# VHH binders against q9lmt1, part 51

Target 1, 351 residues: q9lmt1
Amino acid sequence: MLEKESDLTAMEKPNNKHAADSFSSEDLVSPVKKAKKSEEVSGGGEAVAAVGNREAEEDKPSFVSEEKKEFLVEADVAEDKGARHTMEDVWVVLPDASLDFPGTLRCAHFAIYDGHGGRLAAEFAKKHLHLNVLSAGLPRELLDVKVAKKAILEGFRKTDELLLQKSVSGGWQDGATAVCVWILDQKVFVANIGDAKAVLARSSTTNELGNHTEAGNPLKAIVLTREHKAIYPQERSRIQKSGGVISSNGRLQGRLEVSRAFGDRHFKKFGVSATPDIHAFELTERENFMILGCDGLWEVFGPSDAVGFVQKLLKEGLHVSTVSRRLVKEAVKERRCKDNCTAIVIVFKRV
Short names: E, the ipSAE of ESMFold2; O, the ipSAE of OpenDDE; V2, 0.75 times the mean of E and O plus 0.25 times the DockQ between their complexes.

## First folded at step 18 (VHH; framework vhh_7ocj_1)

Design z6 (at its last look DockQ between E and O 0.56; V2 from the best seeds 0.64)
Fold by OpenDDE, look of step 18:
Structure z6 (fold): chain B 351 residues (1-351), chain A 125 residues (1-125)
Amino acid sequence: as target 1 above (351 residues)
Amino acid sequence: QVQLVESGGGLVQAGGSLRLSCAASGSIFSSYAMGWYRQAPGKQRELVAAIYSKGSTRYGDFVKGRFTISRGNAKNTVYLQMNSLSVEDTAVYYCAAEVETEDEETNFWYTEYYWGQGTQVTVSS
């Protein structure tokens, strides 16, 4: 039955207006002080005798040309479909990536693209990304880290733009994660989108080998990439700001796990981006090797575990091609990776 | 500092069961894997079971389906259910975790292994 109505109270507007204050223009006219002129003096010519100082042949310091300790880069790849029906991974191994863009700087390029929803986005990225990065002004004569990073960013942007156009015209909606490496002389650039990873094996300085690593792995596993998943706080915030919803299973719109990828044209409006993270470092004697891997590899290997595995095989004197094959075989056959598995092993040798 | 604390070890008869527990504490940003190793007297330390961040598991060849590793509801906890124990399973069991740590100099992340103190498992005939 009962109706109870009550009250609307409307409380008020207040207006407050004020003030405009006018901070002034003061003219400080710093003065032109005059260059004085002064004078002549002429004084005399005493003919002091030319004592023939035997110029001691200054032993020209033998510029021991610091032989620029050149690094040899050896790399190879392995892949396995695993338990999947199809292989959606694609890769690039270019120890000399300068063929289309010659220059004085060494240029090597390595990449893994992990396709999802199909292979088409990964294949497109493989075909276009490196060319777009080069065309965007990747340094070829003079190394500039800022210029290189800018070129990589623009290359990723341009690749995704063209890929999305192709996706629309082709009627497909595939996406791809990426981990990419460019080596310019001794400078390494690592770029990623999604959950593909690059891991660097670096020698520890003697002092950081604290007592607790009983397993005397002299190499530190450094993760050079950060995953871009929708559930991670920064990515989650970005996706949500774009109107995306993250389901209880951690997927964008209940479908996509990664927050950055090439393609995924239906998810771009929800904040999926192809903007990579980019890291750069200098090759030193401490850098032993790098492992690039898709998410399938990293499902069954931790970074230190993978570094230890590769290090053992390299110490046995195995060629990088055998090492990469054994790594992927270990992942798929022994550790039962259920996904596609692709790995690139890049070894840095001092010459 | 990351600490791993094992529990659930002890004396059990052959054919019996034990459940080991490991709890990780400290500055854990990410765990790539947690697992169990064992070391019997005069033998090398060997993998018993590991669980990775995505939930994939691996077992030592001697496990033969007798043991099951699982994650707890709490972050950074793992359990090892051990069934059909034999005298050959007598060892110190160690919890291990591969943990990501930020490198303050480079702003990169590195991983390292942390170990528990171990828990004795003794299987009597």
Scores: ipSAE 0.712, ipTM 0.888, lowest interface PAE 0.8, mean pLDDT 87
Fold by ESMFold2, look of step 18:
Structure z6 (fold): chain B 351 residues (1-351), chain A 125 residues (1-125)
Amino acid sequence: as target 1 above (351 residues)
Amino acid sequence: QVQLVESGGGLVQAGGSLRLSCAASGSIFSSYAMGWYRQAPGKQRELVAAIYSKGSTRYGDFVKGRFTISRGNAKNTVYLQMNSLSVEDTAVYYCAAEVETEDEETNFWYTEYYWGQGTQVTVSS
């Protein structure tokens, strides 16, 4: 018994490195920002003209900011059963995701939950994950990346804990993967368990001729997530350490291909985890849009292929609702996707 | 840096068979998709066949079961077995691959497409 307790006692405590270093430098307001009491700048005509020349000499982001630094976020979803009789994908699109947790930070949330063995785990996650993340302390006033990641991590843990209790009392075995996005002000957080994928369309670097991405240049497709499958080294190691067996077909105990998911109650003892990977990045003028998709989308689209498809439609002036619908229609109708297909397109626009 | 090395084109009688091969060379390789496109003179380039990393395959409507795409033992190699060829299959056939690379700027991963130089397939009656 003592070895079991000593192992628990030896568990790594949470990392207590000061997140303030990553955030506190940005919290030093410049003299220009402190001088602005509101958007209103009423000064005399010569003052605005003179300030323009001064800004050309000393223009730095921390001293002078354009009042249009915020981004408008527009998003929509589309889904299709594909060749299946049932739809086990579930989604969330919340451009304002504050709920009962008001604050000065913009909060948006988007997610796809890909159910397996039934829809119940995906539906539970849709109803509870974001609320559990907010309740765990997702920042609503001052952006702190480590606090945000900790809240997301705890939200996943709590959601799975409660889901497993419902799974026991309800007698079901459903599971679900997740790919989730939170946007706090201009910081994007991506979290995933399983094999759904998030892709970012980003402008390329400026050529030696000084050209930067315009409507004609292809966007770079940045893959923001790593899939969690039982056969992958980190996941396999955890599973085997827990006594799980990965069969020749690549599945845990011959049955489960993903190594992380909500639910899948009887596989949790074999190392299946609801612990997400969590990554973050800052929105700049280079980030154009994101595509979230279940594995059905990515079975017939590579990331660059999907980014190019979406970019073409956005250049034609189509609204994001139409773009998401056409992406899924292409996957299902033209590319003959066999699985459920769900995609969320999230567009970042300068205001 | 990455090159698609393709072979197997040539002249074939109608009703005959031909096998195209394509291998990616250069840096260590991880692909989301590999496949074949074709272009006849005066026509748009069109998909012939694609195979995705999860094993899903996709064929142009004109294929009608006559062609089979497969992956070799090394996942950087793809084959196109073309049976029951007709004069309308005459075209330049291009290998293509969508390759994943670690992105040094963002520390994520990015993908991009690479194309072979093309190989002529000519079907005579």
Scores: ipSAE 0.637, ipTM 0.845, lowest interface PAE 1.1, mean pLDDT 80
ESMFold2 (binder alone), look of step 18: mean pLDDT 79; pTM 0.787

Design z7 (at its last look DockQ between E and O 0.37; V2 from the best seeds 0.57)
Fold by OpenDDE, look of step 18:
Structure z7 (fold): chain B 351 residues (1-351), chain A 125 residues (1-125)
Amino acid sequence: as target 1 above (351 residues)
Amino acid sequence: QVQLVESGGGLVQAGGSLRLSCAASGSIYSSYAMGWYRQAPGKQRELVAAIYSKGSTRYADSVKGRFTISRGNAKNTVYLQMNSLSVEDTAVYYCAAEVETEDEETGFWYTEYYWGQGTQVTVSS
């Protein structure tokens, strides 16, 4: 029976008023001091002294032609479907990407597209993205980093627009993640959407690898890409603002894990975007190689682990084609990657 | 700084079991992998087991079917259940973690390995 009346105590409204102080705009008119006019003076004369023109042999500055330290780029790819029924990964390896768009700048292009829900989006991106980036004004004569980034952004936008049109007309709904590299002379541009990754192996300065690293790996594994997953705070906020719901399993609408991809036409209204992150860096003697990989590779390799594995094989004098094949074989056969596995190894050699 | 603390080592009879625990502490944003290595006297350090961020596992061939690596409920904890221990399993066991760190110079992220101090596992005949 007992009715206990729990008292709803009405905590009060405090009023605090505080003031509007008016700090004034004083006009300090600094004075234009009048530069004075002063005078003419004329004076004269003579002396012609014929100082002999010793032709100082102008030491022609030896233009030490800064030998443009050219980097040779060697790259290859390997893929394995793993335990999957189908391969949904596609790749591009173009050490010379200048064939359709000639210019004075070296142009190389490398990409991995990881398809989900099918292969069609990945295949479309493979066919169109590089061309759309070139058409958008990727530099061919004069390197401009801002112009290059703008061209890459527009290329991704245009590719996704065309892909979505094709998706509607074709009645398919496939999506694809991407990791893409463009090399313009010595400048490297890395663009990604989704959870495909680019890892750069860079020589560390002697002091940075403290006592806690495995003795003997002088290379730092730098992750040049940020993953775009719906569960990550920035991406989550963006998706939620677009009306998307992230399930307890971290998937958009309970289905899609990534927050950025090509295609996925049903998820675009929920904030799925094909806008890449873009990073750029200059090739120096510190850049040894780069690994591009799909999510399957990175499921069974950490960045430093992958760098160590590739470094060991390169030190054995193996060709990049053998290195890429062994990396993927290690992932699928030894480390039991269950997904599709694709890797591109790009080696930077000073010549 | 990231610290790894191992526990659960000791003396056990052949055929016995041990459970090693490792707890990572410090500025850990993400770990790509955690694992266990071992070093026996006069031998090189070798991988025993690893667990990756997505839950994939790998084992040395010598421990397959006997050892199980798992993550704890707490982030950055890893366990190694060791069953059917033999004298050949006698070693110092080290916890390792591949951890993502921000590069202040470049603004990129890099990964590095961190190691525990090790815990002695001795299997008597």
Scores: ipSAE 0.626, ipTM 0.861, lowest interface PAE 0.9, mean pLDDT 86
Fold by ESMFold2, look of step 18:
Structure z7 (fold): chain B 351 residues (1-351), chain A 125 residues (1-125)
Amino acid sequence: as target 1 above (351 residues)
Amino acid sequence: QVQLVESGGGLVQAGGSLRLSCAASGSIYSSYAMGWYRQAPGKQRELVAAIYSKGSTRYADSVKGRFTISRGNAKNTVYLQMNSLSVEDTAVYYCAAEVETEDEETGFWYTEYYWGQGTQVTVSS
C-alpha cells in the first residue's frame, strides 16, 4: 500500500489521467493553464558552454523575420545501486538528441528506465526508444504537438513490440518502467509508464511581480506524472478484464506491482501495457528545472523536498553535475534508500 | 485544506520519555511524507523524523535509536515516540506533511508542506 490506501495518494483528473488514451483531446489539456496552447515561453538557463553554441540571431544581423526566445538546457544524471547487489536502472541524457534526424527545432531527450527482473529491458529501451520516436515522425522542422505525441506513442509501441520479440528469442522476462522527456523548441513532452516520476520546479506568482531576494519565494513542485500501479482503479480494471489477479500484496499474480512497463512478457496477456501517459507544456521564465527520478529517489524524497534540495544547491552556484550527484548521495547515504537510485536534473536557463 | 494539530509535548526530566501525536485531516492519506521537525532556541528548524508514503522512515543522526516515528493503523495520525531524552532535545516540535494538491494554473498537481502550530518539549536535568 501507499500510506494505507492508494486511492488518495494521487489526485484523479479525467483530462490529465487520460492523456495517453484520450490523444485526440490534447489541445484541451493544458499543463500551463494561463498560457494558450502554442504560446512562446521562456524558462531560463545558465550553461556557459551551451550558450556559446547558439546561433547569433540575437547578437548579429538577423536574416529571419520571426523572433524566438531561447533557453539553454543543462542536465546531468547520477546513479547509485543503493543496498542492492545489482544496478538495473539505465538512463539517457542527450541535450542534443537529433541523432541522424537533423532539423531546425531544438531536440533534447532525457530518460530513466527502471529495470526489474534484470536490466535487459531497460537497456533495450535505452538503445531503441528515442530512435523509434524519431523514426515515427517526431517533428524536426515545425512543431506540431499532436504529431509529437503520436510519434512518442508509436515509439513506445514499436519499442515494446521489438523488445518482446527479443525477450522471446532470448528466453528472459525482464521489464522496465520509463520516465521520458523530449524538449522540442520550447515545448516539453513528458511520457511515463510505471512508477518513475517527473517533477517540475516552477516559480510562483512572486516572480511575476519582479521581486528578487536572496531567499526568494520557494519554487512549486509540479508533479508531471501519474504512477501506474496494479492496485489503482483504471489499471486494476484493465488487468482484471484480462484475467489477471491482483493479490493481497498489491501485485499482479503476486509478482508485478507496476501495471505499465516495457517487457514483462508473460504479464502482457494480463493487461500490462507499454502505452504511456503523455503530457506537454511550454517553457516560460517560470520553469526553472525538472527532476526525473526512479522509484528509489521518491521513496525518501517528496517532490517539494527534492525541489528545495536542488534549488538550494543551484542558488549556491553548483553545476548541475554536482547537484545531481548530491541529490542521489543524499538519498542513498543520508536517507538510506535501499533501492537503486537514479536522478536526472534538467535546468532551464533563460537567454 | 489540511490542518495539523500536535499534542503530547511538555516538561520531562533527562532520561525520560514523551510521545508526540499529530492529528490530520483525510488529505494526509494522499501525502508523500509526514514528519516531525524541531526548532531549538537560536537554531534553524531541522528534520527529526519522517515517514514516507511507501513506509520508509528517516531520522536525524542525533535521535537515531531513541526516537521512533509511526503511523496509526486506522487514524490520520502520526506519532513520535521520544525516549532517553536529553537537554539537547529541548525545542518546539512541529508536525509537517507534504500534501499533493491540484494546481489550477497548470492543470497538474503540486505538493506543499503543511505545518502544525508546534508543541514545546522541554527537557530538564
Scores: ipSAE 0.651, ipTM 0.839, lowest interface PAE 1.0, mean pLDDT 80
ESMFold2 (binder alone), look of step 18: mean pLDDT 80; pTM 0.794

## First folded at step 19 (VHH; framework vhh_7ocj_1)

Design f1 (at its last look DockQ between E and O 0.42; V2 from the best seeds 0.65)
Fold by ESMFold2, look of step 19:
Structure f1 (fold): chain B 351 residues (1-351), chain A 125 residues (1-125)
Amino acid sequence: as target 1 above (351 residues)
Amino acid sequence: QVQLVESGGGLVQAGGSLRLSCAASGSISSSYAMGWYRQAPGKQRELVAAIYSKGSTRYADSVKGRFTISRGNAKNTVYLQMNSLSVEDTAVYYCAAEVETEDEETGFYYTEYYWGQGTQVTVSS
């Protein structure tokens, strides 16, 4: 299903420039992000505290409000073609993502690339994005959040630049959205272009005894990503300034609904960007698991619905591989999802 | 606070039809899903139908082909058209919505469910 080169290449603007920093996640994030939640550990030893519900003024020998512990990261993926004739979703699951870049910081990487117009852009991103992020200086020894975000931004820019060159030489027009996670030590970075979604399941209160005391309580389903669609104000402004037209069906030039993607060569001149939103947060005992999903999953699951589904299976003692398979099976077989469906479940376990 | 208000319940003869409506009022940012649940006396509340933000629909097996969920012109309204009703459809019907709320701690959004007070549907014969 590969396309040849387009005849529209002659309409490329001479002074059009791709400014990665002008489209950074910090410029386009709608809600105020609070990327860091950290509480002081008052000391070692036996202590129980619920800081939100504790009456003040009591003398306590040792007070611990929250402990940050080393975590194991366990993850698995499931996919299903659904009702489509082709499978254009591609994924990455790397609990150890160091590759040829050794260092003392843990490095894990997970991604879903939702291809459109073919798999070629998604496959290119799977093969090159993480390596390009490492090569751009993703920290491996000393964690620095700004350096990590800069490396991710530059990795996306370089990946799209090289992808577009291959798109020209190969004569294809494939595009792909992305939802990506990097875990460096105990800091999680989430980056996205397009409409795939990442959801975090988080406890409302963490005590000193860890997540075991929270096992029966509902988890908050925090949506970590913002969809990039041509009709949304920030995205619309960029597109219209570049000469793009958003049709009555909400699509750029009547064809492309997403406003950010890898590839989509003919739409880059109309403001389609590969610049990701990037957010970071610290792992504590409150973060139980994450769900990454393509649009097909979220077509038939709301975030709270999906978190509840996964939590129930994890409480039954099921391994993450079974949990991911059952989530996708529910979406496709029981809920009759129309599109390709891919999900990654990432579980944070105390060590 | 978000409030869900059901209407359109009542008494209907077996084989008849009824249309329920649900309107969301108050401060609402967006919804991922709206739907209908029902609870007969002594039974658990069960899903009847849901409609998602992109228009996908989901139905319980017991109502497929007989019930149709749809959105109104205002995106905060949902309808349930109930055809070929039988006595087994007698229940209190509740509207529900999964709604986004801003999480002040993190600046992200999270979702949670809101429920209506219910409307009685009684099928005679």
Scores: ipSAE 0.672, ipTM 0.869, lowest interface PAE 1.0, mean pLDDT 81
Fold by OpenDDE, look of step 19:
Structure f1 (fold): chain B 351 residues (1-351), chain A 125 residues (1-125)
Amino acid sequence: as target 1 above (351 residues)
Amino acid sequence: QVQLVESGGGLVQAGGSLRLSCAASGSISSSYAMGWYRQAPGKQRELVAAIYSKGSTRYADSVKGRFTISRGNAKNTVYLQMNSLSVEDTAVYYCAAEVETEDEETGFYYTEYYWGQGTQVTVSS
């Protein structure tokens, strides 16, 4: 039935205008001053004897050419689908990436992409990320860490943009986590999104003799990546500000565990990002090797455990290809990893 | 500093059972793994069982089917149920945890192992 009402009100205006001011001027000029002149004087020619100054051969400081401590990089990969029906992991191993973009700086690239909801996002990232990073101006002549980080950020952004377009046109919804390494001469850049990890095995002391750690000193397992999960306070806050809901199981909208990934086009509106964390460090004699791994590897290995496992095999004189295969085999067969398992082992050797 | 405290060791007859408990305390925000090691007289320390952050477990071949590692309801507690004990299981049992620590030199994080003081397990014939 009922009814009505009503009202009302209106108000109001105001104005204000002001103002211009101008200020001006001044000149100052000054001056020229002059010329002066003179004079001649002539005097005499005394034949002071040519004392043969033995030019002290200035010992040209032997520029001890700082022998650029060259590092040899040896790397290999292993993968196993585990108990999964499909393999959603993809990888890149490019010990020399100079062929596509020539330059004076050595360039190596290594990556693992862990696909979820399918393999298509991981495969797309594998195909495009490195090229997009190079195209974004990854240094090839003069190393600038800021320029390199900017190029990596832009490469990730551009890769996700193109991937999302492909996802729409292809009618798929796949996502992928990533851990990526670029080595420019002796500078290492590590970038990640999601929960794939990079672990550096570092000696605690530089043995004066440059010899690899004697058998007794455990290598420090440095975790160069942070996981991007919706349950972590900073990521949780970011996701919630974007209107995402985190379920009791720690998943965004009850589905996605990671807060950063390539693809996941339906979750982008909830704050899922492909913006990586990026760390950089210099290779020294203390850097022994690096392990890149998907979440499946790190489910059944701690960082120090993985470093100890790899260190033991390298001390046995095993080739990096055998070491990577044994690491993944240990994960899947002995430690019963049920997920896809991919690992890259990168060994740093002083030349 | 992280501390690990073991309990539940003792004397048991062959075929008997024990339950070891380990409680981690201190600056332990997250552990990558917790586990049990043992060292018999004149032998090297060996892994008995481990449990990882996502709940995956591993066991030494000598204890498979007899021992079970589990997490407590409290964060940073681990149990080792030991059944069908034999004289060969006689050892000092050590709790271990792989824990993340900030590296003051680099500003990164590294992981290291922390160890308990050990608990004696003796299996009599």
Scores: ipSAE 0.779, ipTM 0.918, lowest interface PAE 0.6, mean pLDDT 87
ESMFold2 (binder alone), look of step 19: mean pLDDT 80; pTM 0.790

Design f2 (at its last look DockQ between E and O 0.37; V2 from the best seeds 0.67)
Fold by ESMFold2, look of step 19:
Structure f2 (fold): chain B 351 residues (1-351), chain A 125 residues (1-125)
Amino acid sequence: as target 1 above (351 residues)
Amino acid sequence: QVQLVESGGGLVQAGGSLRLSCAASGSIESSYAMGWYRQAPGKQRELVAAIYSKGSTRYADSVKGRFTISRGNAKNTVYLQMNSLSVEDTAVYYCAAEVETEDEETGFYYTEYYWGQGTQVTVSS
């Protein structure tokens, strides 16, 4: 047996029981909900001046948001084209995402945008979404969950509105899915459109012996997002009421599998929406880390598989930069995922 | 709650073939992955093959080209076709599945692995 097998052996000892006597869920109160009726946003603008040239660069050093918070947040990203000749994934890693909106609340932001039909929509979202969310009133002084969610929702709406104007003027039809995280002080907000996924590694509070555990603390792989696909009931209903056809291959008009995305201008009239699901939870000592990933990661990793992989590396003392690189390398080189692969690992350390 | 039941193990001559089956009960439409692991005497349990929800497959290096994992028509069954067997393939083979479950504490879903009881495969020389 090779050393690579040992990373998967840690996942051979599952807890094959459902615990009904867990502690209260007050620390993580936002249940996963089915999609609700969404308002469609329309726009009509012209293309702006020449598209900027983005240099290839990676955010190697992890930067922790300061100001005496209970948790240090360390994060990094890795990406790989996989078997494709182009890279249409775009990412954001900002442990300090205050920009020109200072305040007493820590503000961190992380995102993956999975572009399709080109990377122009993903690049637009990288440039504009977090700024639009801040401008829409993301709290910077006093934490207010309702105000934060409203700002995120308006940020998505505004970003897609402006993007569609540029798409009309530029004559392109690019689209992008998104999975986004904002951390305000000790509250985490997760928003998504499409099929990228966010997973939280959370410990159990139950122990049998107070000081010693045999295998360490098992981590649950909590799936914070629901995918938006054209075949899912509420998404399908919206599409069909708008006159869209879900083909036998599960795609809207035979072409688009996701039911929510930025851009995809042609499909907006058939019910494709940029309205996100938004959830929030409190950071406690139980939340160990998060993994954000595009569908390329998750086609060769189940959530528990990925959490176990990351946990083992973190327990060996590896830095988050190495952990993210090893995760993507495993997906691409060892597991041979077919698509672009991008992952962000976000580690919460108590101070 | 998911329950996994393996079948198809047994005694086979070197160079022979076996086909293992794993039938799943419960909410399997939420599975992210199903697969096979094995444990030989004195060795650690190792992954043999996995199949993911979108159809991607993965194999241990020691079985590539000889073993094939597949799903049945109803998607609640996985198979492991084992060809060109050698004595080194002797082990207890376990079916495993990673399945989504509602987390009562948080209201989100989490995933966990379920394991079968195992089926013995013995390759005689």
Scores: ipSAE 0.755, ipTM 0.901, lowest interface PAE 0.8, mean pLDDT 81
Fold by OpenDDE, look of step 19:
Structure f2 (fold): chain B 351 residues (1-351), chain A 125 residues (1-125)
Amino acid sequence: as target 1 above (351 residues)
Amino acid sequence: QVQLVESGGGLVQAGGSLRLSCAASGSIESSYAMGWYRQAPGKQRELVAAIYSKGSTRYADSVKGRFTISRGNAKNTVYLQMNSLSVEDTAVYYCAAEVETEDEETGFYYTEYYWGQGTQVTVSS
C-alpha cells in the first residue's frame, strides 16, 4: 500500500570567467657595416708546358654487385583429422604465388586455417584471403613493409566482410583461426588470428661458413604469433568493452575460446575480430626453417620441442614432405593429439 | 628466472614405487610443457614423461603403463608416479620446463628449456 513522499531542492552555483592576458613586444634592429677594397694587376705569361694528359683510368668503382643472397624456399604440408569425425583444417602452400599477380618481387604464400563449428569459414578464407591481400596492394615491384602490412590488414578485413555475407546467405555460423605467411623477396610477413602459431627456428650465431649449425648448437624457437584468446587481459578487456561475457571456462559467451577469427557471425557483436597481428622480419643466414601449425599441433608440441624434432629430421637429410608428415604423425599417433592436426614446414636454404 | 626443484628420489626395491615431485618458481605461467627426463650412467639424457599446457601427456615407451605424469593443484608443480620400478629405471631424474622468454634482440618471444638439479632414483634387485 504505502505511498510516501517528497521533495527537495535545487542548488545553482556559479560562473567563473577569467580572461587573461596579452603580452607584446620587442623589436630589435641592428646594423650595418662595411666596405673595403681594391687592387691589383700583374700579368706574367710563362710557358705552356704541355703536361701530357695521362688519362687517369678512372677506376670504375667495381660495383661489387652485392650478390643478392637468394634464398630457396622449400615447403610442404601434412594433415591428420586425429580423433575427430571431420577435418576442419585447410591449408595453402604456394612457394611461387607470382602466377596470379606478376611482379619482380618473389612472392610465396603459406597458410593454415583451423575451422570451428564447421569447415566453411576456413574454406572461404583459403579461397579469398590471398587474393584480397594482393588486390589490397601487397607490393610486387618495390618492397614497402608499411604498404605490405596495410594490404594484409585490408585483405583480412575484406575476407571477413565477404565471409560474413556468405555466412548470412548460406545460413552457416562457422569460424576459422588463421596463421598466414607471405614471403616477398627476403621479407617475411606473419599474420595470425586466434591460436594457430608460427615458430621460426633461428641460429644463435651466423656461422661464417653458411653451413647449417653443426649438431651442437640448438636452434632458437622464436614464436612469431600471439594467441588471441578471450582470457588474455588485453583481449578480455576488448571483448568486455564490446559487451561480451567470458565464462569460467575462458569462453566468450560460454562457447568460443578465441577472441579473433574469421566468421563467427554471432560473436562479432561481442567483439570477435578478424584483425590480425602482423610481424615482419628479413631472411638471413640465421633463419633455418619455420613451422606453421594449428592449435592441435601446439597442444602436444612446445615451440622448442617442435623445432628440435624438425631439426633432427632435416639433419638426417629428409625431404620437407617427409619432415612435415613425420611431425604430424608424431603429434597424432605418438603424442595423442585428439584434435585436427595440420603443419606446414618451410625450409630456408641459401643459394 | 625459472627454477625447478626435484624431490622424492631415493632407493627402492624392484617392483616398488616412487613419486617424484617438481616445484617450479619464477615466470612458469608461460610454460608450454613440463616433464621428466632421466640420465643413467654412461647413457644420454632421455625423455621419461611430459605434460603440455593443455594437459596432453606423453611417455617414453619403456615407462608406458608404469609411470604417470600429473600436475598439482598449483600449475607450478608436476609429479611423476613411478610404479613397478626395475633396475633399468635407475638414473638421475631431471625436471624440465619449456618456458617462453622475451628475446631482447628481436622483441619476439622464444622458448627455452629450464632444468632442475636432478634427483637420484636407485632401484635395487
Scores: ipSAE 0.774, ipTM 0.915, lowest interface PAE 0.6, mean pLDDT 87
ESMFold2 (binder alone), look of step 19: mean pLDDT 81; pTM 0.798

